# Designs tried in a protein design chat: VHH binders against Transcription antiterminator LacT (lacT). Part 13

Target 1, 292 residues: Transcription antiterminator LacT (lacT), of Lacticaseibacillus casei (Lactobacillus casei) (p24401)
Amino acid sequence: MPKIAQIFNNNVALVDLDNRGQAVVRGRGIAFQKRRGDVIPTKQIEKIFYLANETSRQNLYFLLKNIPIDVVTTTYEIIDVAQKQYRLKVLDYIYITLSDHIYEAYKRYQAGTYQETMVPDFHIQYPAEYAVAKQALQIIATNLGVQFPQSEIKNLALHFINASGEDDGEQVFGKSNEASLSQLVQEVLKRHHITRSHSNGNYYDRFMIHLQYLIDRLQRVDTYAVTIVPEVATELKQNYPQSYKIASEIFDEIKDQLYRSMSEDERLYFIIHIQRLINEAPAQNHSQNDSL
Short names: E, the ipSAE of ESMFold2; O, the ipSAE of OpenDDE; V2, 0.75 times the mean of E and O plus 0.25 times the DockQ between their complexes.

## First folded at step 6 (VHH)

Design s5 (from p2 with D100P; framework vhh_7ubx_2)
Fold by ESMFold2-Fast, scan of step 6:
Structure s5 (fold): chain B 292 residues (1-292), chain A 123 residues (1-123)
Amino acid sequence: as target 1 above (292 residues)
Amino acid sequence: QVQLVESGGGLVQPGGSLRLSCAASGFTFSSYRMTWVRQAPGKGPEWIATITSGGSTMYDDSTKGRFTISRDNAKNTLYLQMTSLKPEDTALYYCAKEYPWSTGTYEEPLDYRGPGTQVTVSS
C-alpha cells in the first residue's frame, strides 16, 4: 500500500512503495488533509510515475527546486506516453530538458512573450517523435490549461529526437569515480572562466546533471549515441569554436578516465549545453546583452 | 546596439521576382550567422533561410530552389533573392542576427530589430 513520503499539493504526492521504491502519484484530492505516513488508496490514483533509481529521485528533487510540480508530472506523463505507447527509447536527461522547455514556454505564454517556433519541420524523418509531440500538446492543454500553437509540436519533437537513445538501466559504478570526474570537468570549465554563480546557477547545475547522465551511460556495458539533426550538427561545429574547444577538453578527460568511446553527436550535444552556459553567464552590464 | 533595416519589398505578380536587403549595424556583421524569417497576417513567424559567417546556407523546404540567401560583408548587408513568387509568399519579411534554433528551446530567440519589409504577391 503506498504511504505518503511528501505532499506537493492537494493532488500530488511522493509515496513510499513496499519494496523501498518510490513513486509520484496524482489524483483529485488524494493528498487533501493528509499527512506524511498516511496511506493512499489505489482506487484514488489517476497517474503513477515510478522512480526507478537514486538518479531518478535526485533528478525529481532538482526539478522541483525551480519547476512547479504540475509541470514536472505533465512532463513525466508525456515521456511515459513516448516510452509505453510509441516504444521510443529516450535518454534519462530528457526529464530535465523537456520539463525546462515546457516551463519556459509556459512562462512566456503567461507573460505574452511566447513566439511560435522557427525550427524546420522534420516530421517525415521522425514520424514517431512528431506523433508523441502532437499528443503532448493535448496533455499540456489538459493539465496546465495552456493551448500552445501547432508549431510547438516541432519544439517538443526536437527534444525527443535529440534525446534518442537507450540506457541499459541503473548500473552501480564507483561513486567516488563519478564525483572525481565531475570535479575534473568543473576544473576544465573554470580554466575557461565558466564557474557557478548566482545568475547561472540553474543552468550550471542542469549541465552537471546532464554530465552525470552521460557518465552513467558511458560506464554501462554499452554506450548509445545521442542523435543530433545533421543541419544543426554542421552549424555547431563551424560556428561555436570556443564551446567546441571546451567540449573537446571535457570529452578528453572523460575518455581518459572511463576508457570508453563517445560519438561525435554526444560531443556536439555538449557544445549546445556549454554555449548555453556561456550565454547565461552573469551580465554585469545591461548593454552587454549578447543573447542576440 | 544591434540595428537591422530591411528594404526591397513591394507588390509583385505571381511568378515574379524581388530582392530584399538588410542593412546591419552595431555588431561585427561578418562574425555572425544571419537569418531571414517571414510572418503572414494571422500566422506565426516562419524561418526561411540562414547563412553562416563562412557562407554556408540552409533553407526551409517551401522556399528551397526559389530563394537564395547571400551576404556582402564589406557592405554589412544581407540579401534574399526571391524567384517564382507565389501568393502564399505574401508576408512581412524580417532579417535577424543568429540561428533561430539549436535544440528547439527558448534559449536562443530571434530579435526583430526593424519594421520588416512587406512582400505582397497578388495581381
Scores: ipSAE 0.012, ipTM 0.329, lowest interface PAE 9.1, mean pLDDT 75

Design s6 (from p2 with T105D; framework vhh_7ubx_2)
Fold by ESMFold2-Fast, scan of step 6:
Structure s6 (fold): chain B 292 residues (1-292), chain A 123 residues (1-123)
Amino acid sequence: as target 1 above (292 residues)
Amino acid sequence: QVQLVESGGGLVQPGGSLRLSCAASGFTFSSYRMTWVRQAPGKGPEWIATITSGGSTMYDDSTKGRFTISRDNAKNTLYLQMTSLKPEDTALYYCAKEYDWSTGDYEEPLDYRGPGTQVTVSS
């Protein structure tokens, strides 16, 4: 019988399972007038999101530092649909990157600053990912109360396209160097006049979150490919040369510290986040674009 | 100072309807999840419905299809439209503001509740 470890709101809680695992559970009024240690009847649980290992638990708390639990559980539900209904194989980092994207889109929509995506349409090449993205719009509307434009399907689908693949197995070696690597990366950004400010704080924090997950992933010895659609790869390299240069310098620091190299596709993935940081610089006179 | 004031309760016959209102002040109403709770004589409080900042809604099975929760952010007001009322719906109804999840680890999710409005369903 699940026991409450932490209450997030009236409808969501973290529970300890009898098998010594943990899960996030969602249900109508499931945590109402409950406290830590109370048992939740399984009959009241409408959704259960298992946290299989220490990495998944760390990722949850990492997300909760700046992303609302309702956005996180919405993301978990969308990924469950992708895996169970469409049998898509996705890499673990999608939990971080998709949650981050949905929350930013949500904030932009609520502020009236939401912009249509510049991402090309790949629905013919990736019908399953687009079907998931279409269903995701309905899940987001139901859970968060926001109806995104149909063009948002392209952004959501791209996250599944980019995270396509499966782990060969989870293997972690040695000690974590995340704190020291974070400082080295911040020094690279500072050399390019990118520092955390009030105007770019959200984008800066998001970049650091994506980087922290990437560092965790790179410490595993799994062979896997981050695949970016060739059309998107060409566009990113040609349109964002400064961001590509900064990404390359950052990944050289990662290579030196972790003794691992990064693929071109992995570097291209970060161009979007670095470009957002550049767009928020106070000295620039071009419009912000956060469609990707 | 946070304040929630419920109104609209009263005596109604079975099968009747009532609309409850909750006037909120002292906080940014539009930013918070809002909840309706009831407490029947001799029983503990029961969760009835929640509405999120974005407007999505959740209901307890006992009221789903009969009750509708809604909000008017311009008026800082929460509503509960009740239809097909039953004697079992007789209770003190109060609205509640939930904690902002981002600011803490709480023993229970309700930050503040109002004094309530009495609903009596009698034949």
Scores: ipSAE 0.339, ipTM 0.750, lowest interface PAE 3.5, mean pLDDT 77

Design s7 (from p2 with T105E; framework vhh_7ubx_2)
Fold by ESMFold2-Fast, scan of step 6:
Structure s7 (fold): chain B 292 residues (1-292), chain A 123 residues (1-123)
Amino acid sequence: as target 1 above (292 residues)
Amino acid sequence: QVQLVESGGGLVQPGGSLRLSCAASGFTFSSYRMTWVRQAPGKGPEWIATITSGGSTMYDDSTKGRFTISRDNAKNTLYLQMTSLKPEDTALYYCAKEYDWSTGEYEEPLDYRGPGTQVTVSS
């Protein structure tokens, strides 16, 4: 019943599904000698990755502009294993961060510049994430032809740990939920017509990565803090009023969900990310020029 | 211009072996998935095997265990080692480059191939 909407290669296609919308399907020769509108027999499908909505499809195409289809589908397969076999709750940004990581590691391996990770071993605290990472090594080897060393398990596991929506066993006052906070921030961005696109994707991805880093830091005791000099703070507020407004809404939503103090510098840092996402021009010219 | 030239075909007895080669030029060979396709007399094209840029392989069930696809990126050459050949393997064998992904780029069936090399399995 699935009908081809787009062919990516002889073994991978995007299909239309009457009951479920769209999906990416993979199988031996399933798209060979096929065209748009052709039916793919379900018995030939080895893997199916459902796209929940239009945004998921747009995100797929955005990834494909920078990352090979084989790496993207490999990442989808690994995340599918994590969610279905290990019942891990992971945030959607993992599709971006994990595919970026796998592709970078793949390129370094092909170039002979791959380096063993210095990441600490947390397998006792995160047995499920490490089990997924171990299985991920085999999926990568099978799909991409690359045999990463065992130390890569730590890197892959860290991506699942960082994208986790579950409490990792650490006591957190305020009952924070990373998935809820991420969803809330994305909803604020959407209300201001900010969605991930081809033109803003790099900035959007960077913002989501920094947001997760901030959430992680706010849930732990951290000695490092973002510091913004007073002159820059004044400039950001006055020159980028739309970014300031959106950043303030995001900051206040996060603050309301957490029973923790957050510094003014952290609010100001959001302005930088939002300004890049919407490409806001300065409302007024700078009156001070720093010496080169 | 993309060029693919197959060689190594010939007449062989059932149970015999042949090694096919495909010399590629005009593109960055190491970056692309490569495929072997065959067309038997009176039949449509049949996908046989694919090898990824990293060396991962996939086979049609009819050839798995008997055929081995491999590549030498330094020589821009694709290979197909064929063993335990059967009369049903008689066909013109083509190598093919898969297109890069892009929206709407893969508009037609896989149709860029070399001229092919004939394999005949007969007593």
Scores: ipSAE 0.267, ipTM 0.716, lowest interface PAE 4.2, mean pLDDT 77

Design t1 (from d5 with T53R; framework vhh_7mjh_2)
Fold by ESMFold2-Fast, scan of step 6:
Structure t1 (fold): chain B 292 residues (1-292), chain A 124 residues (1-124)
Amino acid sequence: as target 1 above (292 residues)
Amino acid sequence: EVQLVESGGGLVQPGGSLRLSCAASGFTFSSYYMSWVRQAPGKGLEWIGRIYRSGSTSYNPSLKSLVTISRDNSKNTLYLQMNSLRAEDTATYYCARGKPWYYGSGTLSYFDYWGQGTTVTVSS
């Protein structure tokens, strides 16, 4: 029987499973007047989203920082439909990009600023992605109480099209290179006195997750890249010169290992995350041997 | 209202050259990166390249030597120059506006506005 580890609202909870795993469960009133440690009867669970490992759990909490739990679980449900019902292979960063899109669309709809998409209809070439998007529209209506126009199907489908794909070329070699590049990046951060600590752990973990998505994109042909409006790019470079220097050094390490250059916008994307790591670092980083 | 209107498509002989144009209206064209994307009959979407406000470009490596993207911010117009056209280049060509990254929102971009497309047929 699942036991409550954390209550998010009356209808959603994080539970500990008998197999020592965790899951997010949703059902009408399943957490109402409950508390941590209470058992949720399996018959009351309408949806269950398994968290397979520590990375999945960290990704959940990363999403919850900026996105309401009901939007997160809605996104999980839509991705489950894509993977289980339609057998679509999607990259993990879709959890971030799709939840962000749904939440932004939701806010615009509530504010009366929602505008219908001008994206062309590609349903003939991408029938599975469009079928998922049609179900997604109904899942969103049921879970969030918002009925988007039918044109929203094109936006939702585009997220699955953008996140589709497989490692281009050498999957086994790519994974080895990804691990090595991650370690090199952490060493660059360490040279600048940025290490994971209690105070910066959340920001450090977010940076490493963003880096994983960047490395995954570099290991395959990707038609859509991170972009930053030029005015924002200028502000980031001028206001955060140390973070810009660190980002440049990181990208030089990537270039050396992959024999591939990065776009300026992809480099600039990391400035805000690096700056957050700097801001959350203590005034003095006490070494392992420094107890003062 | 945002509008992107492509022109310049048509029938061309193998080995020929063609320039496509995209006229933008309803937004500050100079503030956005712009891309060209194509779709061959019965095939998926293929990204051709992008151009930033600064004029800097990035291309699909398989197409880099065959295409050039440029823009004229004073005319709100995007261009795609194609050389040495092959039968495999037969496709509908779209110009698209890139969705910018925002603080605390999203880690990857996608296109939020597309043109109606212009068809290029390479036939002997």
Scores: ipSAE 0.000, ipTM 0.397, lowest interface PAE 11.7, mean pLDDT 74

Design t2 (from d5 with S56R; framework vhh_7mjh_2; at its last look DockQ between E and O 0.03; V2 from the best seeds 0.00; counts 0 for: pae O 13.5 > 2, grease 26.6 > 24.2, SAP .772 > .668, placed apart)
Fold by OpenDDE, look of step 14:
Structure t2 (fold): chain B 292 residues (1-292), chain A 124 residues (1-124)
Amino acid sequence: as target 1 above (292 residues)
Amino acid sequence: EVQLVESGGGLVQPGGSLRLSCAASGFTFSSYYMSWVRQAPGKGLEWIGRIYTSGRTSYNPSLKSLVTISRDNSKNTLYLQMNSLRAEDTATYYCARGKPWYYGSGTLSYFDYWGQGTTVTVSS
């Protein structure tokens, strides 16, 4: 019988299984007035998310640092549906990116600042992802009590599309180079007067999440070269010279200090994240980007 | 200051054609991909399509057969050609400047500026 290893809230707990594995279990009141070591009756478990390995456990804890457990478990449920029912292949990135997306959308919804997306429609090209996304909305509504508009389907589907692929290895967050890389990047940003603030915090955190995945990619022998569309790459360079400068500095330092074989494409991702941060900066920075 | 000014809207009969223009100023137009979006009365915003700096275009699949986006960088102008217009195409049409956002392993384009819009009414 599952034994509580950690209580996240009244409805969600980490449990030790008889096979020496762990799982996250969800059920109404499943952990109410319980403590570590207590047995959870199987009948009370509505959902169980198996942690297949230590990497899975680490990834869960990584997420929980910044994202509420209810959102995380909702994300896991959605991804489970995608994988089991629709047989979508997704990289582990999706656990973080989708969780982040749902959480941010949730916050905006609660704050009354939720806006419908301007993402292009692509349901014809990606019917399976759209189908998953539709179910995701229902799951979100049930679990989190938020009824997003139908337009949110596009955003959710896009996460599955972008994370499409076969995982060739364990993706572990918080590897030995994590601190070094994050520190390096933050120092560069600081030199350019980019620091985490209330106004840019969401984008800043997203950038940090990106860096976690970057580390994983850099440690993989099989460089699935994240292929950026060449046209997009050119536009990024041309449109965002300041961001390009900062991104290049980050890129050069990482390449020099940590990963010599880093792909040039990674610079482009930095540009995107940095530009987002810059856009949240006071009007003075906007004029510099458009002066070219 | 970044400015986008749409024009060319008006009343058109069903089956008719219309060409909208968007005059851009205050930025290097040729360096940005641009999009058209519309909003029908009582409905949300709908993405129509995008044109990259290279001239490559991407369209909403639901509208692809009815619209063509083009640009003239020498005139800092974006165009939307619409054919075979229907009543459901009645909307305010906006041009929008593209802004990239990163989602995991891919990118998503959104908009940082748009015009005031030009209204198209399709009616017999």
Scores: ipSAE 0.000, ipTM 0.247, lowest interface PAE 13.5, mean pLDDT 80
Fold by ESMFold2-Fast, scan of step 6:
Structure t2 (fold): chain B 292 residues (1-292), chain A 124 residues (1-124)
Amino acid sequence: as target 1 above (292 residues)
Amino acid sequence: EVQLVESGGGLVQPGGSLRLSCAASGFTFSSYYMSWVRQAPGKGLEWIGRIYTSGRTSYNPSLKSLVTISRDNSKNTLYLQMNSLRAEDTATYYCARGKPWYYGSGTLSYFDYWGQGTTVTVSS
């Protein structure tokens, strides 16, 4: 019998399972006028998304920082369809990229600024991805109350085309991937014995996506710029020496592609994310902080 | 209304060169990152490269020695210069608007507008 651990809205809750596991459950009114500790009858659950481990829970909370829970669970449902009905092998970063896309499209639709896609039609080459995308339109309409035009199938299919592959410990670039900036960063990480693997793939993918958001913010003309204080840089170098070294090498490799200096907060965030990746890596990638 | 129109495609002999153009309208061209993407017959989409608002460029490492991307903001035009063409370079070439930010998923899902494409055939 699932017990409510956290209510997200009237229709979605995080529950504790009898086996000490957790899941996100969705159903009409299942959390309405309920509170933490209340039991949700199994027959009222329309969808259940199991959180197998701590990594799955961290991925959920990462998405929830910027994306509404209803969009996240809709994305989970679409990916389940792709994997279970169409047997598509997709890489874990699709949870992030597809959620982001659906939420952006949803906001534009609500604002009246949605425009039909000019993406070319690739259905002949990618029939399974297009079939998933067609079913995704119906799932989005049912769950979010928006009816995108049929041309949105092209955008949704493109996310599955790009995320094709299997997490087996090999490098994750796909057939049609843009390799430039991401590849330079991955090559720096590889020189420090940090590579994407089955065991660290979720940490690695989250880090790379966070870094892409950081770089985007650094390059936007509307972002606030803050001067770096030398004393802070000295402290970061002393307290996080490996992360500081990795960060410096990443910036040296991409210096020509950056248009402005990194703010103090963004540099700290960047170094801390590298340190977190090191701490969460397998034993062969372990690094010790000598400044402790 | 945003529009991207490619031109300059056609038949080229192996070892030859070709320059493609993409005419942009309906938006502030100078404010956007622009990219080139290609699709060979029976193959998947392949990102070629992008050009930033500053004029800096970034390329697919597999294609870097073959291509040069440039832009002319006064004419709202994007260019792709191709040299030493091989039969394997036969493809439909698209220009696209957007920022390629997602690791692993490449640039493709982050483009919001694409041209209709122009066909390049490399044959003797």
Scores: ipSAE 0.084, ipTM 0.559, lowest interface PAE 5.8, mean pLDDT 76
Fold by ESMFold2, look of step 14:
Structure t2 (fold): chain B 292 residues (1-292), chain A 124 residues (1-124)
Amino acid sequence: as target 1 above (292 residues)
Amino acid sequence: EVQLVESGGGLVQPGGSLRLSCAASGFTFSSYYMSWVRQAPGKGLEWIGRIYTSGRTSYNPSLKSLVTISRDNSKNTLYLQMNSLRAEDTATYYCARGKPWYYGSGTLSYFDYWGQGTTVTVSS
């Protein structure tokens, strides 16, 4: 019997399963007037999203830092349709990119700044991806109450087109084999004796994804300016000198090699956030307080 | 209003060269990396390459010797130079704005804004 481990809202909860696994469950009123530890009858569950491993759990909570649970479960439902009804083979990063896209589109729609894109129609070559995207509009409307225009189908389909393939070396659209953000960051980390390992892999991947999100926000034309006082940066440099140094080197390399337009204000914002992530290293990598 | 407009397509003989342009407006062009993508008739999308704000480039390995991507930030224009063109290079060529995503040991891109394309035909 599924037992509530965490309540996200009246309709969504994290549950523990009998096999010591976890799942996110969704259903009308499924967690209403319930508490941690209560059992949810299987009959009340309308959708279930199994968290098959530690990576899935970490990715869920990573998404929840920036994206509401209802958007995350909507994304999971759409990907489930793609995999089960249309037999699309998709790479796992789609959970991140599609969640981010839907939430950004949702925010623009609610702010009255949503604009229809001029993406060419690719449906002839990608009929399954477009079929998934059409159903995704219906799922989004049902779950989030947003009626995106039909032109949004093209944006949603692109996420599936970009993520097509299996994690086995199959060529996918948009894949780069040359210098990239991740390669530049990996070189800085390697200079500081930090590499991806079996023991830190989930944390390392989460760090890289967070870095990509941060860069995306800094590249937006309408990015809000967060006032960062120099005293915050100075305090972090004094208290965490190695992680501050690593974050600074990462930014400087990214700016010099990839994104030369980033400002000093963006530099401070980046350093503060990235050094915090570096300092959050798990106990398995906790040989240095300020390293990944 | 983000707008990308490709130009410079047309008919070229095999072995010939062609230079495509993409005029950008509605965003700070110098702050974004840009990409070229193509679609041959009846086929899927093929990524050609990208150019970062620094001017650094990366290319699809199968096309690396045939193409050169450049940009002129003062004119808000992206360029694709193609040489030694073959019949299989017949396609609609799109410029696109996108961002890379981490994936294992590499990166993947998705494209949030596209032009409507310019057609290149390579025939004798």
Scores: ipSAE 0.381, ipTM 0.732, lowest interface PAE 3.3, mean pLDDT 79
ESMFold2 (binder alone), look of step 14: mean pLDDT 82; pTM 0.819

